# Miniprotein binders against CRAL-TRIO domain-containing protein C365.01: the designs that were tried, part 14

Target 1, 355 residues: CRAL-TRIO domain-containing protein C365.01, of Schizosaccharomyces pombe (q9uuc2)
Amino acid sequence: MADIPADRKKIVQEGWSRLFSDIEQPSYIQKFPSQESLYVSFFEQCAFDDFDLTLLRFLKARKFVVTDSSDMLANAIVWRQQANLRSIMVRGENGLNQNFVKASMYFIWGQDKKGRAIVFLNLHNFIPPKNTKDMEELKALILYAMENARLFLDSEQNAAKGVLGLVDLTYFSRKNIDLDFARVFAETFQNYYPEILGQALIVGSGFRMALFEGVWSIGKYFLDPEVRSKVTFCKPAQVSGYVDSKYIPLSMHGQFDETKLYERAPPETAGIGKPENYEELDKEYVDAAKEFIRLTREWIYAAGKPQEAEIEEKRKAFKYECKKLWRKGVALRPPNIYQRLGLIDANGHVDWSKA
Key: E = the ipSAE of ESMFold2; O = the ipSAE of OpenDDE; V2 = 0.75 times the mean of E and O plus 0.25 times the DockQ between their complexes.

## First folded at step 5 (miniprotein)

Design s8 (from s2 with E61A E68A E75A)
Amino acid sequence: SDEELKEEIDKLREEIEKLKEELEKLGDPETIMELIRKLFELLEKLYEILKETGDPELLKAIIELMRAIAKLLEALYKLRES
ESMFold2 (binder alone), alone request of step 5: mean pLDDT 74; pTM 0.620

Design s9 (from s2 with E15L K38A K45A)
Amino acid sequence: SDEELKEEIDKLRELIEKLKEELEKLGDPETIMELIRALFELLEALYEILKETGDPELLKEIIELMREIAKLLEELYKLRES
ESMFold2 (binder alone), alone request of step 5: mean pLDDT 70; pTM 0.580

Design w3 (from w2 with K45A E75A K91A K98A)
Amino acid sequence: SDEELKEAIDKLAEEIEKLAEELEKLGDPETIMELIRALFELLEALYEILKETGDPELLKAIIELMRAIAKLLEALYKLGDPEAVKKLAEAIDELAKALEELAKRS
ESMFold2 (binder alone), alone request of step 5: mean pLDDT 69; pTM 0.603

Design w4 (from w2 with E15L K91L K98L)
Amino acid sequence: SDEELKEAIDKLAELIEKLAEELEKLGDPETIMELIRALFELLEKLYEILKETGDPELLKAIIELMRAIAKLLEELYKLGDPEAVKKLAELIDELAKLLEELAKRS
ESMFold2 (binder alone), alone request of step 5: mean pLDDT 60; pTM 0.469

Design w5 (from w2 with E15L E22A K45A E75A V85I K91L K98A)
Amino acid sequence: SDEELKEAIDKLAELIEKLAEALEKLGDPETIMELIRALFELLEALYEILKETGDPELLKAIIELMRAIAKLLEALYKLGDPEAIKKLAELIDELAKALEELAKRS
ESMFold2 (binder alone), alone request of step 5: mean pLDDT 67; pTM 0.568

Design w6 (from w2 with A13L E15L K91L A96L)
Amino acid sequence: SDEELKEAIDKLLELIEKLAEELEKLGDPETIMELIRALFELLEKLYEILKETGDPELLKAIIELMRAIAKLLEELYKLGDPEAVKKLAELIDELLKKLEELAKRS
ESMFold2 (binder alone), alone request of step 5: mean pLDDT 62; pTM 0.494

Design w8 (from w4 with M33K I36A V85I A103L)
Amino acid sequence: SDEELKEAIDKLAELIEKLAEELEKLGDPETIKELARALFELLEKLYEILKETGDPELLKAIIELMRAIAKLLEELYKLGDPEAIKKLAELIDELAKLLEELLKRS
ESMFold2 (binder alone), alone request of step 5: mean pLDDT 67; pTM 0.592

## First folded at step 6 (miniprotein)

Design c1 (from b1 with V16I E48K; at its last look DockQ between E and O 0.92; V2 from the best seeds 0.00; counts 0 for: pTM E .776 < .8)
Fold by OpenDDE base, look of step 6:
Structure c1 (fold): chain B 355 residues (1-355), chain A 82 residues (1-82)
Amino acid sequence: as target 1 above (355 residues)
Amino acid sequence: SDEELKEEIDKLREEIEKLKEEAEKLGDPETIKELIRKLFELLLKLYKILKETGDPELLKEIIELMREIAKLLEELYKLRES
């Protein structure tokens, strides 16, 4: 587990103190079907990598204002439950609109020159929603995609901060423009998945770039300033500065044939998890969440005391076990495309040699 | 029709120039806020036309106007943060 930077320890402690106070309020608990559901959602939000690193992402996204960061995290915990994110993940890719899945609007493949996972955003494959149903299906796809992207954010496997977003404008047209969808995407991304983006490259030229810039003149205001600052416009010839040719799309004169990604992927099998397995796992999540809270309170109380080092080590070890416990939940789900391609194993280890 | 859209764009262009002149006279935060609002409304109108037009030349004109508004918005946001 990555150690909390010494200069951030205090603010992490303040952040946890505030969050724990907020999630223990009756008015907050009432937003969930049960208090157990709250702890499950809290665990699933925070334990995927490291609890403290998760909090640090929210802190960074709110310029280290503890109140704003805590509120943002508390809202994300509620949102996970309200959006039925568990249900989306348990249904897997086969539970999504297959036309939208096959459009390959969003996928992860390869690493950039900084070791960041590359997130391809193929706006030219975007099918604008025609109705509310299509919009909800697109939202579900976004949630599924973003939740799977968390698997590439394991700080023990990837020392690089965040992902590289690669937006290909080569075939971008007016048909691919939808500001309502763009807003939904932006809001979902920035509010619930903070600090996932390391950098975004908007790659295009000529009229297509100009068209996107026109839309960006509006859409940029859907993004938080922190996210907006990570967006860079570049020409196709400049992509080689960020990405190796083997991962540059054919559309950008690279070697990567993105169409073959889904073609070579084995079909999704059913998840091995039964309802009883999720119920048992949820009990473990509740217990682990409560123990994390207890250990964190003990850690805060131990600040500047002789027992501080001991409780820090105990807490560190426990966070590592929580990460493993979180991965048990992933193993119950239908295998995502990255697992089916052998890029991610059952333990959540990423093998970039498969890319 | 594309002709009607062109007339609408010409009106929007005139409105943009008027707002540009107003922006040069700005001294107070409330006026800046109101100008930002009006400029966003213009951007949304231009976006609507952008989606509806079939004329490539009209599309270029819309994009240019959107860029002009975007530049003006960036200046106004800088002024608001100062």
Scores: ipSAE 0.406, ipTM 0.780, lowest interface PAE 1.2, mean pLDDT 90
Fold by ESMFold2, look of step 6:
Structure c1 (fold): chain B 355 residues (1-355), chain A 82 residues (1-82)
Amino acid sequence: as target 1 above (355 residues)
Amino acid sequence: SDEELKEEIDKLREEIEKLKEEAEKLGDPETIKELIRKLFELLLKLYKILKETGDPELLKEIIELMREIAKLLEELYKLRES
């Protein structure tokens, strides 16, 4: 378990105190079908790796202003319920628009030279939405992708470093451009998945890069300045400075071809989770969320007192049990392609030796 | 259609040159905001033409104009922050 930076302990305590007060307001609770669904959403938002690291991402995203950070996290908890994110993940890859899936618009594989998971963003394969239905189906695709990406943000392996986005412009053209979707993607990413991006490389040359830069003159304003500062434009030859040669795509004169991984992957099987399994899981999530709140209030009360260290160890152990419990939920869903390829093991951990 | 798009691009080029001259002068914060708004409106018009044209030479002109506007916007944002 990763430790909270020593200089951040107090602001984490303040952030949780504010959040717990907010989520107990009747006006907040009424945004959910039930109070139990609030706790489920809270658990699913925060427990995937470490509750405190989740809060820290929201604190960083709002420059450590506690009220803004706590409000942002509270909004993400509501949004997760309203977006029906559980249903997207329960339906799995086969539940997505298969034309979008087969276009290979994105893939996650390997680590960059800083140990960050590489997210291949094949922008030259992007299929713009033609109507409202397409837009909703693309939204489902990006939510499916972002939720699966959370498995690669394990703090024991990579969570503090984020991901490397590798944007491929090799065959980029006008047909791949849609600023309406770009806005949706940017808003989803920075409002609900803050601080997961370590760096984005926009890779291309010649006319392809010029075309992208033209459109970027508009699109960059969809991004917060801090996120925008993580974007680097480079030529294919420069990618080797960021990524080991085995992960350089074919389009950039390397040997990495994710389509061969798609071809080798066993087909997606049905999830093993039945309705009663999810009802049992939700009860466990509610109980764990309530216990986390209780332990954290105890921790806040114990600040500067003899019991603080004992409570901190108890919280650390409990957060680790919550991390495992969250992955129990992952195991109920149809296995994602990384699980089917063996990159993510049965316990929901990434085995980088398989990349 | 491509000839009509060319005429629209020429009109937008003239407007860009006018706004470039205005940007080189000293301006108060409200004038800077208005110039930014006008330049962004021109970017959106160029983006719409970019989506519609099939002419590779027209695409090159549109991209060049968008990059020119982007440079102006960067200068105006620097002036606004000063």
Scores: ipSAE 0.655, ipTM 0.878, lowest interface PAE 1.2, mean pLDDT 90
ESMFold2 (binder alone), look of step 6: mean pLDDT 81; pTM 0.772

Design c2 (from b1 with L44W E48K; at its last look DockQ between E and O 0.95; V2 from the best seeds 0.75)
Fold by ESMFold2-Fast, scan of step 8:
Structure c2 (fold): chain B 355 residues (1-355), chain A 82 residues (1-82)
Amino acid sequence: as target 1 above (355 residues)
Amino acid sequence: SDEELKEEIDKLREEVEKLKEEAEKLGDPETIKELIRKLFELLWKLYKILKETGDPELLKEIIELMREIAKLLEELYKLRES
């Protein structure tokens, strides 16, 4: 949603006040290479789908306890820098381990009946890494996937309240089980990507479902109760109640040939961004972050005063400019597979008619 | 060997039955917390055996035991929250 729900305005203002206080602390600032680096990370975290909707995701994840929510967002901003997310995204798909890319452990395709983009998880293609190098390379692929999933969370274009995760157990086996890996990534997703998941379907039957249910008896406790409540177990035949058959993989008796997805995509081309383009972009991100903070403080101060409506209008217009600037940054990157397939156009619009 | 793993599963099954009996006698929060701790210990032991065995019948037994423990854990958590 482009607008803050009326009953959430005050808590959003309180959340921003707390976050701005947190990020101005010397102990927080020193976690970044520079003050500019902090503003760039803040902008990258918050501008993708309206600043206020981003904050609301963190507020909801912490049951609208302002201090917990703002601390969580401050930690996500710092984590983004420490995890080198910008570097992963700028290097693109060709910067990843190509054996992991070709394994097709996940793909994003189509939308469910509620308009949410579908993230398919092919657990049978996951083989637990045996060494530190492979673990770090797999982590990079997963973070690349999570960052690209954010492109499908544009509330203005898709009216979606997150994604539908679909776990395909058709070929699931013991070889695909690693609860230590599952714990680490459950913590990462819960801490740094809150409220991105609208619902998760665990799809299977017979022994493969029984096997998953066995390990789920442990794995479910890695998840916060709120996340756990979003998980639904179902049989392949029940998937058509959630997803149109044209988006259901052939492995689950639908119409989508998931085995040809990588073959259909044009090869990744180099991004159009040069070092000077990113230097200029970072300056624009810093300026935009500072202006957003200034306008938001002015908005908070204007509450109940004659100038409130005028400031709200200026702030809303500026948030729109920030979203355009964030998309300008995305356009400098090597195009991801969904952009190469025409699913996401040059302006960031998602077109499911191309699926 | 799968024979040794079967012996371990049989011992874990006996322990689950003892914990079920103990759960029926529940009275205090500290006892509930200790039972939850023991049940998770059994789940992780079963998980380790699940990763090692190649016997389909042993896998079925492990899965059944894990499901029984999961059900008991849900009951204990509800009692702790009440």
Scores: ipSAE 0.677, ipTM 0.882, lowest interface PAE 1.0, mean pLDDT 88
Fold by OpenDDE base, look of step 6:
Structure c2 (fold): chain B 355 residues (1-355), chain A 82 residues (1-82)
Amino acid sequence: as target 1 above (355 residues)
Amino acid sequence: SDEELKEEIDKLREEVEKLKEEAEKLGDPETIKELIRKLFELLWKLYKILKETGDPELLKEIIELMREIAKLLEELYKLRES
């Protein structure tokens, strides 16, 4: 498990102290169906990799302002419940609008030259929502996709920070432009999935690039300055500097045929998790969340004391067990496309040799 | 009609030029804020026209004007942060 950088230990402790105070407030607890639901949402938000690394993502996204970072994380925990994200994940891909799934506007495949997972954003396959229902279905698809993207952020498997977003403008047109959707996408991404993006490449030329730049003149302001700073515009010929030809799309004169990705994927099977299994797991999540809070408070209290090293090791070991416990929840869900393709195993290990 | 859209774009272009002239004269924070607001309103109008137009030449004109406004906005934001 990744150790907290020594220079960030104090800020992490302050961040946890503030968050724990905030989530224990009656006014915050009342936002959830139960206090147990709060702890489940907290666990699912933070435990997927490392609790401290999760907090560090929020801290970084708010320039290490503890109050802003804590509030952002607290809001994300509430949002998970309000968005019914658990239900989306439990229904799996088959629960989504199949026309939007088949459009393949968003998927992960391969690694860039820095070892980051490549997130393909195929705007030319984007189907603008015609009504509120379509917008809701698109939101659900985005949430499903983003939540699955967390599986590629395991710090033990990928030392590279974040993903490479690859936006292909080769077939981009006016019909693919929807700033209302773009705003929703941007807000969802930056508020609930901080520091997932390492870099975004907007790849295009000529009129299509100009068209995107025109829309970007508005859309760039939907993004936080930090996220915006990660966006780079480049020509197709420059993509080889970032990505091996194996993973460069055919549209960019690479070797990667994106169309075959879904064709070769086995069909989604039903999740093995029954309601009883989720109820049992949620009890474990609640207990683990409470124990993490307790251990973290002990750790903060032990600062500069002889017992500090012991509690740090105990806390580190516990965070690792929490990561495993989080993965038990993934194993109950219907297998995502990456699992079906054998890119991710049942333990959450990514096998890039399958890509 | 595409002709009506062109007339609207021409009016918006004139408004952009007026706002450029205002931006050169007035450097106070409140004026800058107001200019930024007006320029965003223009960008949104242009975006709506962009979604409605079927004329490729008109689309090019819109994109060009959006770029001009975008550049001016970037300059104004720099001025506001200084």
Scores: ipSAE 0.648, ipTM 0.878, lowest interface PAE 0.7, mean pLDDT 91
Fold by ESMFold2, look of step 6:
Structure c2 (fold): chain B 355 residues (1-355), chain A 82 residues (1-82)
Amino acid sequence: as target 1 above (355 residues)
Amino acid sequence: SDEELKEEIDKLREEVEKLKEEAEKLGDPETIKELIRKLFELLWKLYKILKETGDPELLKEIIELMREIAKLLEELYKLRES
């Protein structure tokens, strides 16, 4: 497991101390169907890679202001329950609006030259929502996509701890534009999935780029300045500086054709998890969440004392067990397209040799 | 209705030029705040026209005006920080 950078240990301790105080207040607990569901949501939010690295993402997103960062994470834990994220992931791709799925609005494949997973954002396939129902179904699709993207953010496999977004404007038109949805997407992304984006490339030229830049004059204000600074506008010829030619789309005169991957992907099968398997999993998640809190309070108390190193080793080992336990939950649900293509193995790890 | 949209674009262009002139006189925070509000209002009006028109020439005009407004907003935000 990755160690906390030495200059960040104290603020991580302060962040956890503040968060634990907040989530144990009756007014916070009351927002959940049960206290057990609070602990499940906490575990699901934080354990996918490393609890401390999750907190660091929220700390970075709020410029290391502890109160703002802990509040943001506490809100994300509530939001996960309110958004019904477990249900979305348990129902899988077949549970989503199939017109939106078939549009192929995004796809993850390959690594950029810094080792970041490449997210192909196919805006030219985007179908604007026509009503409130469409908006809710699009929200479910982006949540499904973002939760699956977490598998590519494993710090042991992705040293940069981020993704490269590739936005191809070759066939982009005004019919693909909806700033109301763009606001929803931006707010969801930056409030609940902070520090996922390493860089976004907006690739195009001529009128297509001018059109995008026009709406960007409004859309950029949906983004925090830190996220906005990760957006780079470039021409197709510049993409080879970021991405190997085998991942450059056909539209940019490269060789990457994601339709061949869709054609060879086996259809989604039912997940192996039954309701009782998820009930057992939730019990394990609750126990693990409580143990993490206990160990972390001991760690905070031990700061600057002889026993600190021993507690740190116990926490490190336990966080790794939690990472594996989180992936046990992934294994129960319907396999995502990357699992079906063999890019993600049975333990939820990415095998880049397959890309 | 492209004729009506062109007339609306021409009206918005006149408003942009008026606000551009007002921006050159600034130092007061409340005046800067009000101009920023007006410029965003114009951007959203241009966005609505952009979604309604299929005419490539009108689209170009809309995009150019949105870019001009974006430059003014950047200038006003810099003045606000000083």
Scores: ipSAE 0.723, ipTM 0.901, lowest interface PAE 0.9, mean pLDDT 90
ESMFold2 (binder alone), look of step 6: mean pLDDT 81; pTM 0.782

Design c3 (from b1 with L44F E48R; at its last look DockQ between E and O 0.95; V2 from the best seeds 0.68)
Fold by OpenDDE base, look of step 6:
Structure c3 (fold): chain B 355 residues (1-355), chain A 82 residues (1-82)
Amino acid sequence: as target 1 above (355 residues)
Amino acid sequence: SDEELKEEIDKLREEVEKLKEEAEKLGDPETIKELIRKLFELLFKLYRILKETGDPELLKEIIELMREIAKLLEELYKLRES
């Protein structure tokens, strides 16, 4: 597992200290159905890669202000439960609106020249929500997509920070413009999935770029300054500077046929997880969460003491086991499109040779 | 109608020019905040028209005006941060 940068150790300790204090407050616990569900949500939020790296993402998103970062993380933990994110993930892709799934508005494929996973954002395939139900279904889809994107953020497999967002404006039109949805997307992304984005490329030219720029004049203010700073506008001819032709869409004069991605994917099978399996796993998550808190407190108290190194190694080993335990939860779910295509195995290993 | 939308755009353009003149004269934080608010209101009106228009020429005019407002907003935000 990646070591915490030495210059960030103190701020990580302060961040954990504050978070643990906040999540132990009765007023915070009352936001959950049970204290156990709090620990499950905490574990699912933080353990997917590394607890400390997760906290560092929140710290960075709030300019290393401990209070703001801790509050943001605490809110994200609550939100996971309130949004019923577990249920969305357990239902899988077949539980989503199939018209929205088939529209292929959002998917991951290939790596950019920096080794970042490419997230394709096909705004031209966007189906504007006509009612509240459609908006809820779109929200569920983006949550499913974003949660699956976390699988590509494993720091042991990819040293590159974040993903490359690739927004294709080639067929972008007025029908694809919805500021309400854009706000929901932006807020969901920035509040609950910090530092997933490494860079976003808005790719277009002429009138379509101008149209997007007009909407961007409003929509850019839905994004926090940190996320906004990662957005770059470019022409189709400039995409080759960021992405190999193999992964450049046909619409941008590349070689990647996006339409075949879903066509070649095997159908989603039912998840192997039964309710009993999730209940058992949740007990393990609760125990692991409590142990992580304990070890982290011991680590903080050991600062500058002879036992510090031993506790650090023990804590590092434990975080690695927590990552494996988190992956057990993924293995119970219906296989996502990336798993079905063999891009991600049951252990969460990404095989980019399949892309 | 597209004609009514054109008239609305022309009125909004006049309002933008008036707000530009106000922005040049008044540099106090409260005035800047108010100008930013008014400019956002204009942007949202233009967005509504953008969604409703069927005329490609009106659409171009809207986009141009939105760019002008966006530029002015960026300048005002810089002034507010200074």
Scores: ipSAE 0.478, ipTM 0.818, lowest interface PAE 1.0, mean pLDDT 90
Fold by ESMFold2, look of step 6:
Structure c3 (fold): chain B 355 residues (1-355), chain A 82 residues (1-82)
Amino acid sequence: as target 1 above (355 residues)
Amino acid sequence: SDEELKEEIDKLREEVEKLKEEAEKLGDPETIKELIRKLFELLFKLYRILKETGDPELLKEIIELMREIAKLLEELYKLRES
């Protein structure tokens, strides 16, 4: 099972200590419909992998400055409730704007040469929002995509701790450009999904690349310097250094044809979760969040004391049970396309042999 | 029209050359900050024209100007770090 680095134990303890103090303040609690919804949002934000590894992503994103990192996570917990991510995931793919879905703007399949899940970003298929309603529906699509991407970030199955974004400019034109949405996407990604990106390859040549570079002169300033440093510009011929030909798109002279996967995917079926099932799940999430907080305070107190090893072992086992509990929620949703294709099983675990 | 857009691009090119000359005279942080603001304003003007034009040659000119402005911005940010 995955663990935090030994040299990061103290800063993780400090981060949790500050977060717990802040989320117990009345001014923070009143940002939620109920205190129970605060705990549900906390659990859903943090438990998908390992609570401590989630906090570590926020610590890394703020250069291990505890106050900045804790504030960032506290803000993400509020945001998750306000964005109503549960509702997006419960409605599933059929609940999204189908014109955006059918545009095939993104797909996740296979691993790069470093073992990262590959996120195909078909930028040449991007449809800019025309109005506020389009913007909200496109945000819902992006959130649906990012929440499903979290299933590929399980630290037991993703040693590289990130994804490879493969941006396809083959048919890119000015029709695919919207800097207002690019800013929204960058802010959402950086503030609420830190340390998901391992590397982004911007793949194109000639005029298509020149056009992208033109707008990049503005767009790069939407990104934190750390995230910007993960962007690499390359030509199609260079992609084979990062990705086996099996996963290189046809447009880039590879063998990967995602249309064959769309053709064999069974249609989305309704989720098995009824309102009663989600009400029960929420009670379990609240209880687990409270127990995690209790165990973590005991862990911090036990540092250097005889009970430290026992508390650490109990806490490790509990975090693993929380990961399973989070995936119980995944099992209630309408199955995503990766589950329907058999890449992700009913418990939300990725089987890379199926890619 | 494309003719009107070409005239606007030519005007913006002249503004870029003027700001290049102003950048060569730099001495203080407030002047650097103001030039950065002006360069971003020009980038956003070019971006708006980029969205309007269907003419490949005008689009090429816009991209060239945006690249030139990006280089100036990089130089100004380096001066702020020194």
Scores: ipSAE 0.691, ipTM 0.892, lowest interface PAE 1.0, mean pLDDT 90
ESMFold2 (binder alone), look of step 6: mean pLDDT 81; pTM 0.781

